VH-VL binders against Mitochondrial import inner membrane translocase subunit tim50 (timm50). Designs and how they scored, part 13

Target 1, 142 residues: Mitochondrial import inner membrane translocase subunit tim50 (timm50), of Dictyostelium discoideum (Social amoeba) (q55c70r191to332)
Amino acid sequence: PGGKKYTLVIDIDALTEITKTSKYPTLYKRAGLDFFLDHLRKDYEIYLYFNGNIPQNKYEQLQFKIDTNGKYFTGLLYPETGIKERNQFSKKIEMLDRDPSKVIFIDAASPYDHPNVINIGKFKSNSKDKLLIELLPVLESF
Below, E stands for the ipSAE of ESMFold2; O stands for the ipSAE of OpenDDE; V2 stands for 0.75 times the mean of E and O plus 0.25 times the DockQ between their complexes.

## First folded at step 8 (VH-VL; framework fv_enfortumab)

Design h01 (from g01 with light chain Y30H; at its last look DockQ between E and O 0.60; V2 from the best seeds 0.65)
Fold by ESMFold2, look of step 8:
Structure h01 (fold): chain C 142 residues (1-142), chain A 121 residues (1-121), chain B 107 residues (1-107)
Amino acid sequence: as target 1 above (142 residues)
Amino acid sequence: EVQLVESGGGLVQPGGSLRLSCAASGFTFSSYNMNWVRQAPGKGLEWVSYISYSGSYIYYADSVKGRFTISRDNAKNSLSLQMNSLRDEDTAVYYCARETIDWDSYGMDVWGQGTTVTVSS
Amino acid sequence: DIQMTQSPSSVSASVGDRVTITCRASQGIHSWLAWYQQKPGKAPKFLIYAASSLQSGVPSRFSGSGSGTDFTLTISSLQPEDFATYYCQQANRFPYTFGGGTKVEIK
């Protein structure tokens, strides 16, 4: 919000996958998730974005599974009108009340109409990829 | 067995106040999101308010915002609804309802039998 | 707010009839819709979650379908205990909203 600090908005699908094989879902974290968030939170405001496929009454449960001690996320974001979004992943900047040039989106898929978007693909729990760790040098250069 | 029991309903004049209580038993209350739902005489169901399992997220219907306050005491297994500035249109049976905990299930799976609030001069 | 429009308002039917009730959302809600049954003087009973999944203990003659904005509840062979009012409810976004109800009456 002031100085040279940036804001990250991270799609939950870029960080996790939720299994549908049980009554109580298992959340699988992308490799390096905790290190990534813990490292960046000292220099960034971090918002977790819930896409339109997640009903609003599940947000607290998911936030707790990712950030059990409440230390990573500054807040939560979601689409204003759900499925009516023109380009599926179009996120409205006014939800943040921030300078758009200082907002960086980390997204799972699809074209995005915001200038500062980094697309790392949707996480699949069998991937074991290193994309979060590979992003750290880029995000630390700001 | 799983139970929700409402209490605190009654007759009150417009502008008055009531506090509704809901006593939960037979399940781990602190794991469940909770709702108040009301039904005016001869009318359909109307959602009133929601409180998340931790109490950190609270939502209200526009018709009651600023007048009603939902709260929970997880140590006492109780849900409450403080109702202020009551109006004639608040006359209804008020239900306490538990949300499902299942990831894929979306609804209120346990309901109390309701408590009646009548707002009349 | 998401408006839920339920039709018909009432239906007269005989035991053994197939009954279909529709529910329309004013905007997409994916499959985040529940159905409830309510008998006079009683609390609602949870029937269907996620638009099409039966709650435990609900007879197989009940079924739900739909996604997006258009949803249906079907009772394949109406039984005497099924005469009640049925409500749909969206659980996608707050405020939660119910349909206006459909009263299933004996002919």
Scores: ipSAE 0.528, ipTM 0.821, lowest interface PAE 1.7, mean pLDDT 84
Fold by OpenDDE, look of step 8:
Structure h01 (fold): chain C 142 residues (1-142), chain A 121 residues (1-121), chain B 107 residues (1-107)
Amino acid sequence: as target 1 above (142 residues)
Amino acid sequence: EVQLVESGGGLVQPGGSLRLSCAASGFTFSSYNMNWVRQAPGKGLEWVSYISYSGSYIYYADSVKGRFTISRDNAKNSLSLQMNSLRDEDTAVYYCARETIDWDSYGMDVWGQGTTVTVSS
Amino acid sequence: DIQMTQSPSSVSASVGDRVTITCRASQGIHSWLAWYQQKPGKAPKFLIYAASSLQSGVPSRFSGSGSGTDFTLTISSLQPEDFATYYCQQANRFPYTFGGGTKVEIK
């Protein structure tokens, strides 16, 4: 549908941390995030996933802070994903209208194991991990 | 002084149309998400429509979808609500309301005085 | 849609009384809940966000508590100017939804 070979869904908590320091809220990006997204957008259709604790009225501002020029993300996903009548929150790959074998989900926390789900943990701003840089070669090898 | 002022209300027959306007002053209008909220006579508050600060995200209550259109002009500090195919149940006072922009709280912190819409045959 | 159930629908009280209003969401909304006060013929006034900050100019006798699905607005000592109708509103998901309102009347 998007002309890309693969679909990548990324939980916002895996990429960023939003904190309030003194009087001002600050969004911290995981190390190498811009580099990570810029390289993957060549082969991946990238979606940003918002978990249920983030209200919908903040989606635009958060997306702008991460992707100011709108060049990384194809779209946004969230628990309801436009289906209001569903009384369930799902990260299931089968919920996407894509070939399941070509969908990868980068998660901050998952209640289940799945071969297409890579859990890199929730990002903390005091961390200087290299997880995104280390993950890039793996994703590019698919 | 931070202020919102609604206008455009009036009497209209069922099936008719009205266009409401909301004029903003005293703050950076283009930075704020805006809402329309209505209140039928003697009833509670009902959310009608939402538009984000840039206008890129829009939402409607099911009761008005396909009939009402929300829009904004940030250069003119104005919010609008085009109401078509009006029904008796659309009779209400209509308020425009500004959302807070901070990350650790929420509320519609500024309201207009409201404009009255009466749909009657 | 998220339904907001507000109780009681009305309460009769005297000056100096403690008044408690409850709002229950049909599903978890975390802390994205606002309280409003409305007097006859006037627009609603924003009072409190969830269990934390009072809006500027709101008396300290007003307080909020709760998270998840159950929320409470408390007036510790009712004053003459507090007789009004109060509403809760969730802003976790669209469509936004209000509670049915609670009218605080003089006994």
Scores: ipSAE 0.814, ipTM 0.920, lowest interface PAE 0.6, mean pLDDT 93
ESMFold2 (binder alone), look of step 8: mean pLDDT 93; pTM 0.953

Design h02 (from g01 with heavy chain I58T, light chain Y30R; at its last look DockQ between E and O 0.69; V2 from the best seeds 0.00; counts 0 for: pae E 2.4 > 2)
Fold by OpenDDE, look of step 8:
Structure h02 (fold): chain C 142 residues (1-142), chain A 121 residues (1-121), chain B 107 residues (1-107)
Amino acid sequence: as target 1 above (142 residues)
Amino acid sequence: EVQLVESGGGLVQPGGSLRLSCAASGFTFSSYNMNWVRQAPGKGLEWVSYISYSGSYTYYADSVKGRFTISRDNAKNSLSLQMNSLRDEDTAVYYCARETIDWDSYGMDVWGQGTTVTVSS
Amino acid sequence: DIQMTQSPSSVSASVGDRVTITCRASQGIRSWLAWYQQKPGKAPKFLIYAASSLQSGVPSRFSGSGSGTDFTLTISSLQPEDFATYYCQQANRFPYTFGGGTKVEIK
């Protein structure tokens, strides 16, 4: 579809933490996020997945805060993407119009285990973890 | 003063077309998501269409999808609704409405006075 | 689509009365719910977001509560200028949807 070998779907909660301290939100990026996305976009078609915790009218603003130049993400996915009343199935790889064997989902929380789903947990801004940097070699080896 | 002013309403026959306009003033128009909402005579409010602040994303009610087109010109502080293949059930007062941009309040905080569209043979 | 069920459709009340309007969503919408007031021949007016924040200029006798699927708008002591039709609206997902409205009439 996009000429890339693989498709990468990433939950926004795995990449960022959004805090509402006042009228405007603050978005914190997980360590190494820009480096992570810049390297993977060579071989991966990257989609940003919005879970049910964010209203739909805020998607564009959040995408802009993460990918200001629009060079990382091919598109956005969310529970209702092209399919209504199937929120519980939104994270199933077989629901995507891609070869399932070539789709990787980076999740913040998953109710099920799947060989193509990598759970790295929800990001907290007080964390100094190196999960993205550690995951990069694995994803590049596929 | 923050203000929205609709225009372009009128009488049209079924199958006809109209183009509504909404002029914004008193605020940074390019920062706000915009909507069209309509109200048939003696009925409730019905959401019609949405366009994001940049114009990159648009959404439509099923009742108007394929017939109506929402657009905006941020340089001219203008919102538009092109209505084609009009039907009797499209008869209504049409409002343009601005969404809140803060994250501690959700809704449409500024409305125009509305413009009347009447579809009748 | 998310259906918004508003009740009652109409209510007769007197000045000074406590008036309660309810809105139920067909699925969870968190706190992304708005209330509007509309008087005859006028555009809707934004009143309250979900369970707390009043818009500037809205009297303190108006209050909102609820989250998830059940929401309530309360007028603690009805005033003459409060006779109008009220609507709820979910701002969770597209298509946006409104409740059917509640007309507050003079008894």
Scores: ipSAE 0.819, ipTM 0.922, lowest interface PAE 0.6, mean pLDDT 93
Fold by ESMFold2, look of step 8:
Structure h02 (fold): chain C 142 residues (1-142), chain A 121 residues (1-121), chain B 107 residues (1-107)
Amino acid sequence: as target 1 above (142 residues)
Amino acid sequence: EVQLVESGGGLVQPGGSLRLSCAASGFTFSSYNMNWVRQAPGKGLEWVSYISYSGSYTYYADSVKGRFTISRDNAKNSLSLQMNSLRDEDTAVYYCARETIDWDSYGMDVWGQGTTVTVSS
Amino acid sequence: DIQMTQSPSSVSASVGDRVTITCRASQGIRSWLAWYQQKPGKAPKFLIYAASSLQSGVPSRFSGSGSGTDFTLTISSLQPEDFATYYCQQANRFPYTFGGGTKVEIK
């Protein structure tokens, strides 16, 4: 189909690690990040989620480092938008104007077992895992 | 030297409009997030609005949302605040302020000297 | 919105005194807090970022501490030029909010 049936919300910590060198951020991308996002954007609306560990005024800079051409993300989400609040699937998902049962959250930090939440762990830049690529068949099965 | 200069303040009637401008010099304006902050006579500081370095993200205090519009022209090194439907409580000195650029730093490290807006009838 | 509460609202002190100003956030803001100094008729001056880091050119008698919800600004030995009003500000999320200010008066 050419319509976007599902909405994907991805915690930035599932995609990247930021390692500080004092005043300049170094952002490391999880292996397969660009392929993963480019593949999924054809059938998913994708939102980048900031879990409150980063001040809000840094969001645009981080979005640009991940999505330089502006082709992956439909928008940004953070705790005030309410998709995930206190480790619970949030009723505030209506800010997306979407059916909550069609919103999938890819989580990094909290061990949270919910049908619409997939926890793939926090990315650490010294790893060479293939978790993003391994997740593609799961997301395509919907 | 790094400098911000506000202009466009004045006396206006309730319901009127004003456009404030802020001219930036001595730094790469397009790299910095910018804010407007106001201070009513004898009162503390109140944040008004923010615009990200690219202009793609803007935020407003609830007291001005829907009435004020922040914008920037990175080619002209200028920040603007369009103020519509002005109210008596909008009377204040308005400052433009530059955010710090360092990753672990946040705050407004350069301020203009302010421009005064008076709303009275 | 994150409310910032400063205390005291004013302090009267002598040159050489240690002055402590507190700022409390209504919810956790980690260390995403700034301090400003404002003299009468002037724009605010940036003093401290990230709760405890001194801005360039700020005298070492100023220091900041705290994280979470409770923060302090300390002037270890008050000088005549430190007469001013001091504001804290959270930069964690929009809307940014300032404390109500603390006026420091030199006798």
Scores: ipSAE 0.484, ipTM 0.798, lowest interface PAE 2.4, mean pLDDT 85
ESMFold2 (binder alone), look of step 8: mean pLDDT 93; pTM 0.953

Design h03 (from g01 with heavy chain I58T I101T; at its last look DockQ between E and O 0.69; V2 from the best seeds 0.65)
Fold by ESMFold2, look of step 8:
Structure h03 (fold): chain C 142 residues (1-142), chain A 121 residues (1-121), chain B 107 residues (1-107)
Amino acid sequence: as target 1 above (142 residues)
Amino acid sequence: EVQLVESGGGLVQPGGSLRLSCAASGFTFSSYNMNWVRQAPGKGLEWVSYISYSGSYTYYADSVKGRFTISRDNAKNSLSLQMNSLRDEDTAVYYCARETTDWDSYGMDVWGQGTTVTVSS
Amino acid sequence: DIQMTQSPSSVSASVGDRVTITCRASQGIYSWLAWYQQKPGKAPKFLIYAASSLQSGVPSRFSGSGSGTDFTLTISSLQPEDFATYYCQQANRFPYTFGGGTKVEIK
């Protein structure tokens, strides 16, 4: 479904942090996020994964804050789609109707013993890490 | 100043249809997810339907799926509920309710006065 | 569907009493639970969000606690104006669901 060779599934906690600095909490993007996604969308179809701690009624608002013009993400995924169960990616990845060997996961949670999972940790808004930028050469080499 | 006003309730026979409306004022309607919630006589609250701020996402209680359709017109600040194939158990006061926009304060913070739907032969 | 079981269904108490209402979810909902107050003939009023946070304008005698599946609403010193029915509601996943309600009556 999109004509790309590879699929990237990214946990929202690897890309952003939401803080309560006012009545309307602020979403902070990890450094280099827009550059990262804009580069990868040429060769990847990209799915944004919402974990179970995010209420379902917040998905559209969060997608809009990250991808205002709808140009990065092919779609959204969440626990009810069966891809990530109990904070671990499920063998139900066939629900994407894709070759599992062509699906790469970027995760924020504890290590997952799977060759296609890249764990870069949860983003904290007070950090200036360069992990997204450093990951680009790896993902572009596929 | 923030207000929701429901209308369109009334008496209807089983199998009939009604269209409820909810007029919003005093806030930016297009920024808020909206719900319909009903309360049968002497009973508790029952969530009926939801529509996201853009109108792109809708959800329904199982009891009304396939019979009710939620919609919104952001240009006219209005929420609607088309109710078809009405049954006796649909008799209730119907409220429209606004969801909060705060990240961690989710809930329905503004409610209308309700409009009464009575389904009776 | 996430079922919300609320208890007791009613309570009769005196002014000044501490009143405790419980709400149990059939599966974990983290802290995504709201509490509402409804007085006779009126629309519901939003009281508590995120299980424990007081909505603006709500008296400090109201408090909420809990996470996961077990939640509590407490009125620390019941006042005559607190006669109402109280509902919990989860909004973690669709369909949204309410508890059955707890009617609080002043003796």
Scores: ipSAE 0.459, ipTM 0.783, lowest interface PAE 2.0, mean pLDDT 84
Fold by OpenDDE, look of step 8:
Structure h03 (fold): chain C 142 residues (1-142), chain A 121 residues (1-121), chain B 107 residues (1-107)
Amino acid sequence: as target 1 above (142 residues)
Amino acid sequence: EVQLVESGGGLVQPGGSLRLSCAASGFTFSSYNMNWVRQAPGKGLEWVSYISYSGSYTYYADSVKGRFTISRDNAKNSLSLQMNSLRDEDTAVYYCARETTDWDSYGMDVWGQGTTVTVSS
Amino acid sequence: DIQMTQSPSSVSASVGDRVTITCRASQGIYSWLAWYQQKPGKAPKFLIYAASSLQSGVPSRFSGSGSGTDFTLTISSLQPEDFATYYCQQANRFPYTFGGGTKVEIK
């Protein structure tokens, strides 16, 4: 339906750390995030997933801070969309209208193993990891 | 001075239409999410509609969905509420309200004086 | 939708009294809760966010506490200008929802 080969759902906590203090919050991006998203958008429909602790009235601002030009993300997902059940990603066709075998989830914290779920952990701004750069070749090989 | 001023209220028959306006001044209007909240005579507060700072996202209470339309003109510092197919239960004082932009707090920190809408045969 | 249950609906009190108002959400809303004061014939006034910050100009006798589903607004020593109706409001999810209100009346 979207013309892309695959669908990618990414938890915002896996990509960024957000300060929740003051009138001027700071969003820290995981190293290589822009490069990561720019390369993957060629073959993937990319969805940004917001956890329940983020109010809906802040989705637009957060999306803008990550994707200022609106070229990376196809849409937004959140708990009420039903994309997760019992803290696990759901691959029901009725939820995404996509082939479940071609839906990949990048999670910040999942207590389970699944071939289509890649857990890269919650991002902390004091980390200088290369996880996104290391993950890119894997996602491009599908 | 930060201020919101509503207008457009009045008496209308059931099935009629009204357009409410809210004029903002004293702050950068385009940076704030805005809401309409109403209060029936002698009753509590009821949220009606929300519009994000850019206008890209809108939400409605089920009681007004399909009948009311919220919009904004950031160049004119103006918020609007188009109300169609009005019902008796829509009778209320209608307030426009600004949301805080803080990430460590939330509230509708600025309210207009309200404009009265009366739906009656 | 998230239902906000506010209690009591009304309370009679005297100047100097401690007044406590409770708001309970039907599901977890974290700290996205606001309190308002409204006097007859006037627009609501923003008072407090959740358990912490007072709005500018709000007296220190007002305080808030709570997170998750249970929240409390406290007036430590009621003053004559505090007789009014108070409302809680959640902003975690749409639709936004208000509590039913608590009218603080003079005894």
Scores: ipSAE 0.818, ipTM 0.922, lowest interface PAE 0.6, mean pLDDT 93
ESMFold2 (binder alone), look of step 8: mean pLDDT 93; pTM 0.949

Design h04 (from g01 with heavy chain I58T I101V, light chain L54R; at its last look DockQ between E and O 0.83; V2 from the best seeds 0.71)
Fold by ESMFold2, look of step 8:
Structure h04 (fold): chain C 142 residues (1-142), chain A 121 residues (1-121), chain B 107 residues (1-107)
Amino acid sequence: as target 1 above (142 residues)
Amino acid sequence: EVQLVESGGGLVQPGGSLRLSCAASGFTFSSYNMNWVRQAPGKGLEWVSYISYSGSYTYYADSVKGRFTISRDNAKNSLSLQMNSLRDEDTAVYYCARETVDWDSYGMDVWGQGTTVTVSS
Amino acid sequence: DIQMTQSPSSVSASVGDRVTITCRASQGIYSWLAWYQQKPGKAPKFLIYAASSRQSGVPSRFSGSGSGTDFTLTISSLQPEDFATYYCQQANRFPYTFGGGTKVEIK
């Protein structure tokens, strides 16, 4: 029915892990990442959220590693944006200047009470989970 | 030989404009984030502006925002700083500085020798 | 903006002395702090990245430590070539900010 664009805000830790277990740290993508983002961009404007441990001068490099052709992400969000309070997404969705019923947050934190947040946990690079792919039907039902 | 060479400094009246250039050589310029840093006579270092390796992200110190514009031309290995509405407080040596590219390294590892800007009537 | 408070503003020391310089951030910056050395009339020289990692070619008498808000640069045995002004700089968030500098002088 309709296929209208929605707004998706995804914590980078739900999509990737940056590991420093060797001399040369590596970015690992969660299984199904490219299919997930490519499928959702048809109906979603997608924002990537950088948590506080990531220096701002690395945002473009990380965005490029995830979205080499610049086709997935509409923009970036980060701690100074104020969208998280005490490491949880704010319930004040109106600050995004969007229809609140059309905004979904995907968080890496343990589940917490928020009407618009789907918590899928922090990606661990040794995981074989299919959580991104399993999430697609849920996001298509909105 | 990795090298950064600034140019375009000089004497200018308050309210005037000046364009600084920085020529890069000896490395793949388009892979590096770049900065301008200034130092007023007898004072400490003050960060002025940043431009990401692709040119897609720029940031400015509040003291220069709206007056200065950083840009780069990756085909010509050049960094520029357009300075408008200059004030006496903008008098300084201006350094062009390259950021490290390593994932875990954060700092300006190569600096030019600086170019002097003097704003006076 | 993240303010960087550097202390002391100057220190007088003799060759062979241990010199300690501190830098405090107004909010947490993890380990995203760099140290620079500058001699009069010269461009700054990169010393320490990621708070504690020594840049190639920097003598082992220079060491950095700290994380969060409190950081230290130590020169374990001061040499004649170490008399200079030292700056810390946070690179976690824009605008980048430098500390006010610490001038290390002979005597």
Scores: ipSAE 0.522, ipTM 0.808, lowest interface PAE 1.9, mean pLDDT 87
Fold by OpenDDE, look of step 8:
Structure h04 (fold): chain C 142 residues (1-142), chain A 121 residues (1-121), chain B 107 residues (1-107)
Amino acid sequence: as target 1 above (142 residues)
Amino acid sequence: EVQLVESGGGLVQPGGSLRLSCAASGFTFSSYNMNWVRQAPGKGLEWVSYISYSGSYTYYADSVKGRFTISRDNAKNSLSLQMNSLRDEDTAVYYCARETVDWDSYGMDVWGQGTTVTVSS
Amino acid sequence: DIQMTQSPSSVSASVGDRVTITCRASQGIYSWLAWYQQKPGKAPKFLIYAASSRQSGVPSRFSGSGSGTDFTLTISSLQPEDFATYYCQQANRFPYTFGGGTKVEIK
């Protein structure tokens, strides 16, 4: 299924920040995001996860702002999909139909430690971190 | 002037079909999510169906799922609702409604005048 | 599905009265709540988003408050043109759901 070796689930808050300080909201991308996604899509099925505070009627527009050409993301996940239980990622086979050992979660705020969960923190537009670029070698080594 | 105009309502027997249309004018139709909302005689408002601005995503109330189909033609500034296997409980005034595009607010800010659908033997 | 419980179902009031309408969601919907006004034989009219912005042209006597599960629409001083039925609607999750409505009628 999918033809990819691994599955990657990424919290949108780890990749972007939406600010409402001006008349028009602005979406800021974490440094290296396009390069990050373009590199990983070769070996990973990439899913974008939306937190519950984002209404469903905004999913398409947000996805478009990040992946305008629709080449990065395989699909979308959100709370009602059951991908998280008790604010923790769940790797149930009946949910993703994937080998749990080959599912990686990139979280914006994880209160727990798990071998398959990488917490890179919520992105803030005033940050100039290189976390995505630094994470690439790790994800490519799996 | 921003406007929505519904049409296609009428009298139909149970099990019959109708196709409702909504004509949009005065705004960039392809930029807006659209909805159908209905109101039975003397009752409250009930959401029926949603379609995203591109048409890529659609959602339905459980009461109409499998029977109704929402669609849009952005080139013609039109919204449609195909209603099959109609039931008595589908009798209502049907409104098309535009969603706001704001990120810090929400509302169906533009409504049509409504079109009446009556299902009766 | 998210249930919206609106109260009261009806209220009798006089011109100049303060009117308060409540809407409660069965689960947290953050601020994704809209209020509408409907007069007999007319389509609904969008009034207010959650606790903040009024639609253009809506009088200042209309105000909204609340977040999470509990929301309130307030008319500070009821005017003759305000006698109507009011509805709340959540737009956090599909299916969208409306409250049962509140009819504001003349005392």
Scores: ipSAE 0.822, ipTM 0.923, lowest interface PAE 0.6, mean pLDDT 93
ESMFold2 (binder alone), look of step 8: mean pLDDT 93; pTM 0.953

